# Ledger of designs, part 22: VHH binders against DNA-directed RNA polymerase subunit Rpo3 (rpo3)

Target 1, 262 residues: DNA-directed RNA polymerase subunit Rpo3 (rpo3), of Pyrobaculum islandicum (a1rse3)
Amino acid sequence: MPKATIVEKTPLFLKAVIEGAYPSLVNSIRRVIISELPVMAIDYVVIVSNTSVMYDEMLAHRLGLVPLTTPLQALPPIEDCETGLVDPSECTVRLMLQINAESDKIVYSGDLVSERPDVVPVYKDIPIVKLVKGQSIILEAYAKLGRAKEHAKWQAALASYYYYPRIKVLDEKCKEECKDICKELTNPFECTFNKAWTCRDICGDRLIVEWDRYKYVFWVESFGNYDVETALREAFRILKKKFSDFITTLTQKAGSLVETKV
Key: E = the ipSAE of ESMFold2; O = the ipSAE of OpenDDE; V2 = 0.75 times the mean of E and O plus 0.25 times the DockQ between their complexes.

## First folded at step 12 (VHH)

Design v2 (from t2 with E103T K110Y; framework vhh_7z1x_3; at its last look DockQ between E and O 0.81; V2 from the best seeds 0.55)
Fold by OpenDDE, look of step 12:
Structure v2 (fold): chain B 262 residues (1-262), chain A 127 residues (1-127)
Amino acid sequence: as target 1 above (262 residues)
Amino acid sequence: QVQLVETGGGLVQPGGSLRLSCTASGFTFSSYAMNWVRQAPGKGLEWLSRISGSGGSTDYADSVKGRFTISRDNAKNTLYLQMNSLQPDDTAVYFCARTTTRTYSGSKIYIYYFDYWGQGTQVTVSS
């Protein structure tokens, strides 16, 4: 059974050593994290007024990239949203932006007013547009639960992994020669497998770089929509569901084949 | 030619009521969501209410929710706004506006506009 040992953890970052897992599994987890995690992102905008110098399309684009907190526990499963099992309104939230500039000012993400207190800009200090005196932005932004596979605005996290490096330094001078690539050549968490492998070009036979086929360093970084723990839990949920659905499909097909032969 | 004409504005005392009408022509009225927007003196535009083409769905700004009611008669090509419990801060020019949609595929964001506006009708709430 695969084992994971946490090496580093913050609310937005997690690094772990995974042992006893196939590359396909680790890569599947990575892919789910980067492409299938559900997050709220602005999907359409109603422009009432824009007298700024910024085009509506650019304004909307910037709004779409503002990360929003996404309380997954208080929202329907993304699958229910996608299939229409739940009312679309349950998967959507409105944010209002109403700014009349009495003086020169910068409009920030924090100026968006959400109808849901648990769905708000993760960061309040993202600049959206500069306004001069007399200019105004009046719009409604609607955020929708979605996935990164549809568009990058719905990306929730980054994830990557590398083979756990097994490094043998046969000449200590190699550490100094390779310091620009790897300051800590023998530290698998600071010197990635790829970096170590590059150091081999410098050190030649003085450096042995090996790896374990079933041992990995895995890391996840959240963009702030939710914490890494929530991200991982959701990723595993999604992955399990995919497997379940796959098995169901196979079973049905197999059953149909048997019936046809009888 | 698309035309929107607002009527029904006037002077009313605080606590009073008014009913605004917007008559549409030059397009298939029932195919478009319609909006009410107002502009108070020295202030920017404020969206107030929206109604779907069929009239089956309505939405309101918090500032007017519970006081204003949007409706439409598609047979008469007319949009209505019933305004109750009017306050001095409701003094503004009221506009009806037609919704149109554009898709910007590059950002995967849909943008909705008000492409046609009426000339507006003045509503003044004063004692």
Scores: ipSAE 0.480, ipTM 0.740, lowest interface PAE 0.6, mean pLDDT 91
Fold by ESMFold2, look of step 12:
Structure v2 (fold): chain B 262 residues (1-262), chain A 127 residues (1-127)
Amino acid sequence: as target 1 above (262 residues)
Amino acid sequence: QVQLVETGGGLVQPGGSLRLSCTASGFTFSSYAMNWVRQAPGKGLEWLSRISGSGGSTDYADSVKGRFTISRDNAKNTLYLQMNSLQPDDTAVYFCARTTTRTYSGSKIYIYYFDYWGQGTQVTVSS
């Protein structure tokens, strides 16, 4: 039975040791986290006025990369938005940017005013563009749910894993010789699997690197759209749905095969 | 060519009402979303409201929500703005404007513009 032991947990970061799982399962979870989690991001803009030095396409691009808080529990599932099961207006959030510079100023992500208080910039201090006196930016930004596999602006989290290394130091000099790579050779959370092998290249047979085929250090870092717990719950929901869909396909294909055996 | 002509502006007392009209010509009116935008003396532009081509979807800026009502009559090629509970800070030139078709960006963010504007109609709310 797969087992997870928490090494470090904050609202936006989790590191754990995972044991007893095939690499295919661990990598499937990793891929869902990095490419398939839904978040709100600005998808289109309506420009009323832009007299800044930044051309419209670059301004829109920069706005698209501003992370937005994403209350998954209060929004329709992304699948319902994509299939049209819900009205498109329920899947879209308007944010207004209305700045008329009376003096030199920097426009920040926090200057976006959202129609929903639960869908706002995660960080309010991201600089967008500098305006000089007399310049203005007046636009409507429309955010929708999306996934990173469609575009990086919808990336919710990073995740990765490495095999849990077991290091045996046969010559104490290896610690000094490898200090720029691993400060503590026998710490599997600092001297990662790849770093350990790099140190092996330096120290030769004076360093032994071993590993368990079914034991991993796994970590997740949320970009702040929601906390890591929410990200993990959604990732497992998506993965279970993918297996459910696959089982449905197999059942239909098995039915077709039965017809062939008549 | 595309033309938009606003009418219905004037002087009104605080708390009063006005109805603005925008008559469109030179294009298939029902195919385009339409907007109201205002510019107060010495100030920049402020978007107020949008209505879809069919009239089935409307949207409002927070500053006017509940007081202003956008509507259209596609048979008459006319856009309307009913303005109630007017206050002195509603004093401005009011423009109607047509939203462009979708502009596809290489960054996968779509950009829309207002490509045609009317001449504007003055609304003055005097205390």
Scores: ipSAE 0.437, ipTM 0.761, lowest interface PAE 2.0, mean pLDDT 89
ESMFold2 (binder alone), look of step 12: mean pLDDT 82; pTM 0.822

Design v3 (framework vhh_7b18_3; at its last look DockQ between E and O 0.32; V2 from the best seeds 0.00; counts 0 for: pae E 7.7 > 2)
Fold by OpenDDE, look of step 12:
Structure v3 (fold): chain B 262 residues (1-262), chain A 126 residues (1-126)
Amino acid sequence: as target 1 above (262 residues)
Amino acid sequence: QVQLVETGGGLVQPGGSLRLSCAASGFTFSSYAMGWARQVPGKGLEWVSRIYSGGSTEYQDSVKGRFTISRDNAKSTVYLQMNSLKPEDTAVYYCARTTTREYSGSKIKIYYFDYWGQGTQVTVSS
């Protein structure tokens, strides 16, 4: 059974050692994290007025990239949104932007006013557009729960892994020679397998780099929509569901084949 | 030349009703979505309602259940039936032709008004 040991954890970052797992499983987890985690992102914009120098398309584009807090526990499962099981309004949030510039100013992400206090810009200081005196931006932005596989604006996190490196330094001088690649050559959490492997070009036979096929260093970084713990829990939920659905499908097909043979 | 002319505004008591009309000319009316926006005193413009060429409608949350947008393509006219009016509904109401664009690069749908009427004053006061 796979085992995970946490090495480092903050609200937005997690690093762990995974043991007893196949590469396919670890990679599946990574793929779900980077492509299938649900987050709120602005999906359409109603522009009432834009007298800025920025084109509407550019303005909308920038809005779409503003990360929004996403309270998954207070939202329907994204599957219910996608299948129409729940009303679309339950999966959508309106944010208002109404700025009349009395003086030259920069409009920031923090100027977006959400109808839901739990769905707001993660960062308040993202610049959106510069306005001069007399200019205005008046729009309604609608955020929708979505996935990164549809568009990058719905990406919630980064994730990656590498084989746990087994490093043997046969000459201590190799550490100094390789310091520009790996400051801590024998530290598997600071010197990745790939970096260590590259150090072989410098150290030659003085450095042995091996790995465990079932041992990995895995890390996740959240963009701030929710914390890494929430991200991982949701990722596992999604993965389990995928497996369940797959098994169900196989069973149904197998059953149908048996019936046709009788 | 695109022209939009609003009528039907006025003074009404709270709980009363008004029906706004917007006569459109200078374009193929049936091919365009139409909408209403309003400017509340001391505030900026806000979207109120939209009706697509196919007849689908959208409303701002604050007016849902009270306002009804409709259109008569034969008359090139869009209407806004406003019921159960509140003092908060006091504003200049503008009719507008609306367009939709989808930017594939950002996957953002943009709805905006490209032509406006002169506006009609709606005042809700006891």
Scores: ipSAE 0.510, ipTM 0.790, lowest interface PAE 0.5, mean pLDDT 91
Fold by ESMFold2, look of step 12:
Structure v3 (fold): chain B 262 residues (1-262), chain A 126 residues (1-126)
Amino acid sequence: as target 1 above (262 residues)
Amino acid sequence: QVQLVETGGGLVQPGGSLRLSCAASGFTFSSYAMGWARQVPGKGLEWVSRIYSGGSTEYQDSVKGRFTISRDNAKSTVYLQMNSLKPEDTAVYYCARTTTREYSGSKIKIYYFDYWGQGTQVTVSS
C-alpha cells in the first residue's frame, strides 16, 4: 500500500517521501502535474491602441505569460468547457488594460483590470512595457482555461522525483572531498540520488550508495495560480478520470454500434 | 468613404432571437474579413464573431452555438443571427471590418478593427 510522509509543505511547495508504489504510478502523477493541470491564461486580445515601442505580437505574448489566479472550485471543470456541457462564457474571463501615459511610466501586470476578482494577476509587479509621455495601450484580453501540453503559458507547476538514497560514509574525508556537490552527504533531501552517485565517483569504496526501488523523494512547486494542495487534488482527479475512461473503453461492446443515452 | 450600417436591433425577451444586418459600401467587400463587436454596458468593447472572405467563421466562446454569422458578397452584407438570447447579450452591436494575426509562438490571436458602423442596440430583458 503506498505511503506518503510530508517532509516540507508551504502554500506553493511540497516535498514528500513516497514508499510502496511502482515508478509508473509516481511518474503518472508527475506527468499530470507538469502537463495537464488547468490554469487561466490570456488566449487572445483585442487591441484598440498600442503606440508603445513594443510591437503588438510581443505585447500579446507577454500578456499571455502573466500568471492568473485560477479558482478551480468556482470554475467549471475544463472538460465541461471543452465538451460544451456549460456555457462557454463561464470559462472565459475578460481583463482590460487602459493606460494613457501623461508622463514616462512602466505598465505592470497589476494594471490589468479583471471582470472577475478571483481571476487576476498572481503578481501585480510584472513589468509589461515602458511608455513615454503621450503613448497609450488600450486593449481587452480574454483568458481561458488551458493545459501546458497545449502551450507552456498554461504551466501550473513543476514536479519531479528521485530514488531515496541510503548513504554510508566509511571515510569522513569524503565529506570534504564532495562538499561542492553535496553539502550534507547523508541528507537525502539535499544529496539527491544522482548527486550521491557523483560523490561515489569521487570517493570510490569510501562511500556506499544504496536505495530501495520502491522509495522516492517527490516534490512539486506551484507557479502560484493556486496552492499545491489544490494542484494535487486536481492532479488526482485528472488521473482518476483517465483510469475511469480507460476502463470504460476496455469494457465497451465489440462492434461499430454504440449505445446512446436519451 | 467606407460605410457600415447596422440594422435589426431591438428589445427581446430572454430566449428570443434577433437577426442583425450590416450593409457595407466603399470598399471591395469580398476581399475583407468582417465581424461583429459589442459594447456591453459598464464594460469595454469585445469582439463577438468574425467571418473570413472565404466564408469560414469564428465566435467568441460566450456566443458559440447561439450566434451564427454569415455574409452575402453579392449584396455586400454581413448578418448575425442571434438565438437563445440572454440578458448578458444586452449591448450596442457594431459591424466592423477586421483583420487578424496569429502569433504562433504564444498561440494568441490579435484582432484589429479598422472601420466601424454606428451601432444598433440589442436589449434582452422581460
Scores: ipSAE 0.013, ipTM 0.406, lowest interface PAE 7.7, mean pLDDT 85
ESMFold2 (binder alone), look of step 12: mean pLDDT 81; pTM 0.804

Design v4 (from t2, 19 letters changed; framework vhh_8emy_2; at its last look DockQ between E and O 0.58; V2 from the best seeds 0.00; counts 0 for: unsure alone 64.1 < 65)
Fold by OpenDDE, look of step 12:
Structure v4 (fold): chain B 262 residues (1-262), chain A 127 residues (1-127)
Amino acid sequence: as target 1 above (262 residues)
Amino acid sequence: QVQLQESGGGLVQPGSSLRLSCAASGFTFDDYAMHWVRQAPGKGPEWVSRISGSGGSTDYATSVKGRFSISRDNPSKTLYLQMNSLRPEDSAVYYCARTTTREYSGSKIKIYYFDYRGQGTQVTVSS
């Protein structure tokens, strides 16, 4: 059974050592995290007025990239949204932006007013557009639950992994020579396998770099829509569901083949 | 030809009520969400209210919520705005406007615009 040991954890970041797992599994987890995690993002905008210097398309683009808190526990499963099992309104949130500049000012993400208090800009200080006196931005933004595989605006997290490096330094001078690549050459959490491997070009036979095929350093970084724990739980849910669906499909196909042969 | 024509504006005292109408023609009225927007002298436009094509969904600006009511009669192709408890700050030219969808490729964000609006009707609230 795969084992995970947490090395570092904050609300938005997690680093762990994974042991006893195949690369395919670890990579599958990574892929789900970066492409399939559901998150709210502005999907369409109704522009009432834009007298700023920013084009509507650029304004909309910037709005789409404002990360929104996404309370997954209080939202329908994204699968239900995608299939239309639930009312689309349950998967959508409206945010209003209404600014009439009486003086020169910067419009920030925090100026977006959400109809739902648990779906708001993660960060309130993201600059959207500069306005001068007399200019206005008035729009309705609608956020929709989606996935990064459709568009990057629905990306909720980053994830990566590398083989756990086994480093043997045969000459201590190698550490100094390689310091620009790896300040801590023998620290697997600071000097990644790839960096260590690169150090071989400098150190030659004075450095031995090996790895374990079933041992990895894995890290996840949340963009703030939800915490890293929520992200991981959801990722595992999605992955399990995919496997389940796959097995179901195989079973059905197998059954149909047997019936045809009889 | 798409046409929108506002009416019902006038000079009224604070606390009074006024009902605006917008007559629509030249398009399938019930296919479009309709909006009221207003613009006061020296100020930028302000969104006031929205109603869906079917009339099943309505929204209001915070400044008018609880005082104004938007409605529509699709058979007669008419949009209404009932304004109660009027205040001096409600003084503006009121416009009815139609929204249409325009999709921009690349950002995967759909942008909707007000493609038509009327000439507006003046509302003045003064003691």
Scores: ipSAE 0.463, ipTM 0.754, lowest interface PAE 0.6, mean pLDDT 91
Fold by ESMFold2, look of step 12:
Structure v4 (fold): chain B 262 residues (1-262), chain A 127 residues (1-127)
Amino acid sequence: as target 1 above (262 residues)
Amino acid sequence: QVQLQESGGGLVQPGSSLRLSCAASGFTFDDYAMHWVRQAPGKGPEWVSRISGSGGSTDYATSVKGRFSISRDNPSKTLYLQMNSLRPEDSAVYYCARTTTREYSGSKIKIYYFDYRGQGTQVTVSS
């Protein structure tokens, strides 16, 4: 049975030691986290006025990159939005930007006013564009749920893993020789698998690098749309659904072949 | 042919009320969110209010919230703006608009614009 031991956890970051899992499972979760988690992101804009020095296209692009809080429990599942099980308006959030500069100022992400208080810029101080006196930006921005595999603006998190290294130092001079790569050779959370192997190349037989086949250091970093625990729960939900759908397809296909035979 | 015609403006005293109308034709009115935008002399346009196609969702600029009320009558294809407690800074030409259906294709994020068809209706608030 796979076991996870938490090494470090904040609302936006988790690092854990995972034991007893095949690499295929660990990599499947990593891939889902990186590319398939749903988040709200601005998908289109309706421009009323833009007299800034920034082109409409670049302004829209910058707005698309503003991370938005995403209350997964209060929004329809992205699958229901994609299949039409719910009205598209339930899957779209409108934000308004209306700035008339009376003096030189910077327009920030926090100047966006959302129709939903639970879907707002994660960070309110992202600079969008500088306005001089007399310039204005007035637009509606429409956000929808999406996944990073469709476009990077929907990136929710980063995740990676490495094999848990076991290091034995046979010559203490190796610590100094490898100090620029690993400050603590025997600390598997600082001297990662790849760093340890690099140090082995430097120290030769004076450093032994071993690892367990089914033991990993795994980490996740959320971009703030939701906390890392929410990201992990959603990633497992997605993976479970993928395997459930796959099994249903196989059993339906196998049943069809049996029904065809005489 | 898409048409939008604003009416109901006039010269009024501060604190007065006015009701603007926008008659729509040439498109499926119920399918579109509608907007009011105003423009004072020598200034850029200012968004005022929005109402959803069904009329179930409304939104207002902070400068007018609590004083203005947007509504629509879908059978008669008419948009309204009830303006109460008018101030001199509300003086402007008021336009109604829908969103264009043409997408600008030069961006990775879709860009649309407000579709203005009428000449607007002048509202002047003076002491």
Scores: ipSAE 0.425, ipTM 0.704, lowest interface PAE 1.7, mean pLDDT 88
ESMFold2 (binder alone), look of step 12: mean pLDDT 80; pTM 0.803

Design v5 (from t2 with Y113W; framework vhh_7z1x_3; at its last look DockQ between E and O 0.75; V2 from the best seeds 0.56)
Fold by ESMFold2, look of step 12:
Structure v5 (fold): chain B 262 residues (1-262), chain A 127 residues (1-127)
Amino acid sequence: as target 1 above (262 residues)
Amino acid sequence: QVQLVETGGGLVQPGGSLRLSCTASGFTFSSYAMNWVRQAPGKGLEWLSRISGSGGSTDYADSVKGRFTISRDNAKNTLYLQMNSLQPDDTAVYFCARTTTREYSGSKIKIYWFDYWGQGTQVTVSS
């Protein structure tokens, strides 16, 4: 039975040892985290005024890259927006940028004012553009839930894994010879699988690198839209929904075939 | 071609009310979301309110919410702003403006603009 042991956990980062799972399952979880988690991101803007030196298209592009906090439980599910079960206006969050420079200043991501206090820039200090006295930027930015598989601006997290390396040092001089690659040669969380093999190339048969089939070091790093626990729970729910939908399709088609025969 | 003409500005006492009108011509009025924007003396532009082409959806800046009401009469091609509980800080030139229906997508972010503006009407709130 699959087992996970937490090695490191912060609000935005998790590293764990996973045992007893096929690589296909571990990779499926990784791919869902990277490409299918929903986050809020600015999808369109309405320019009221832009007299800055940055043209509208570049300004909009920079705003699209600003990560926004995403309270998944308080927002309509992305699927309901896509199927029309929810009024379209409930699937969009407006943020206002309204700066009239009375002196030279830098406009930051924190200058965006959201209609929802729970959907705001994750970091308030991302520089957007410099204004000189007399310049203005006034726009409405509209964010919606989306997934990285549609566009990279909706990426919620990074995730990866490597086989858990088992390393045996037969000659202690190997530690010095490989210090620039692995500071702790027998630490599987610092000397990763690929690093260990690089050290093996240096040390030859003085270093043994083995690995356990079905044992991995897995890590996730959130971009801050929500914490890693939320990201993982959503990833598992998405994966379960994929299998549930597939089984439903098979059951309905199998029933139809039986009725057709008789 | 496209013309927007604001009327109804004037002098009003604090706590008073005023109704602005914006007459549109040269385009299919009901197809466009419309907006009110103001500019106080020595200040920059401030967006106030927007109404959808059908009139079914409205939105307001926090500074005027509850005091101002945007509406439209598509049969008369006219946009309205009812302003109640006016205060000296509401003194400004008030503009109506049209939101584009076309987008630009070269940056993967859709971009819309206020492409036409009226000449503005002065509102002055003074004791």
Scores: ipSAE 0.422, ipTM 0.757, lowest interface PAE 2.0, mean pLDDT 89
Fold by OpenDDE, look of step 12:
Structure v5 (fold): chain B 262 residues (1-262), chain A 127 residues (1-127)
Amino acid sequence: as target 1 above (262 residues)
Amino acid sequence: QVQLVETGGGLVQPGGSLRLSCTASGFTFSSYAMNWVRQAPGKGLEWLSRISGSGGSTDYADSVKGRFTISRDNAKNTLYLQMNSLQPDDTAVYFCARTTTREYSGSKIKIYWFDYWGQGTQVTVSS
């Protein structure tokens, strides 16, 4: 059974050593994290008024890239949204932007007013547009629960992994020669397998770089929509569901084949 | 030619009521969501209310929720706004506006605009 040991953890970052796992599994987890995690992102905008110098399309684009907090526990499963099992309104949140500039000012992400207090800009200080006196922005932004596979605006996190490096330094001078690539050549968490492998080009036979086929360093970084723990839990949920669905499909097909032969 | 003509504005005392009408012509009225928007003196535009083409769905700004009611008669090509419990802060020019949708494919964001507006009708709430 695969084992994971946490090396580093913050609300937005997690690094772990995974042992006893196939590359296919680790890569599947990575892929789910980067492409299938559900997050709220502005999907369409109703422009009532824009007298700024920014085009409506650019304004909308910038809004779409503002990360929003996404309370997964208080939202329907993304699958229910996608299939229409739940009312679309349950998977959508309206944010209002109403700014009349009485003086020169910068409109920030924090100026968006959400109808749902648990779905708000993660960061309040993202600049959206500059307004001069007399200019105004009046719009409605609608956030929708979605996935990164549809568009990058719904990406919730980054994830990556590398083989756990096994480094043997045969000449200590190699550490100095390779310091620009790896300051800590023998630290698997600071000197990745790829970096170590590059150092081999410098050090030649003085450096042995090996790896374990079933041991990995895995890391996840959240963009702030939710914490890494929530991200991982959701990722595993999604992955399990995929496997379950796959097995169900196979079983059904197998059953149908048997029936046709009888 | 698309035309929107607002009527029903006037002077009313605080606490009073008015009913605005917007008559549409030049397009299939029932195919478009319609909106009411107002502009107070020295202020920017404020969206007030929206109604779907069929009339089955309505939405309101918080500032007018519970006081204003949007409706439509598609047979008469007319949009209505019933305004109750009017306050001095409701003094503005009121516009009806047609919603148009355009898909901007570059960012996967749909953008909606108001493509046609009426000339507006003045509503003044004063004692």
Scores: ipSAE 0.561, ipTM 0.775, lowest interface PAE 0.5, mean pLDDT 92
ESMFold2 (binder alone), look of step 12: mean pLDDT 82; pTM 0.818

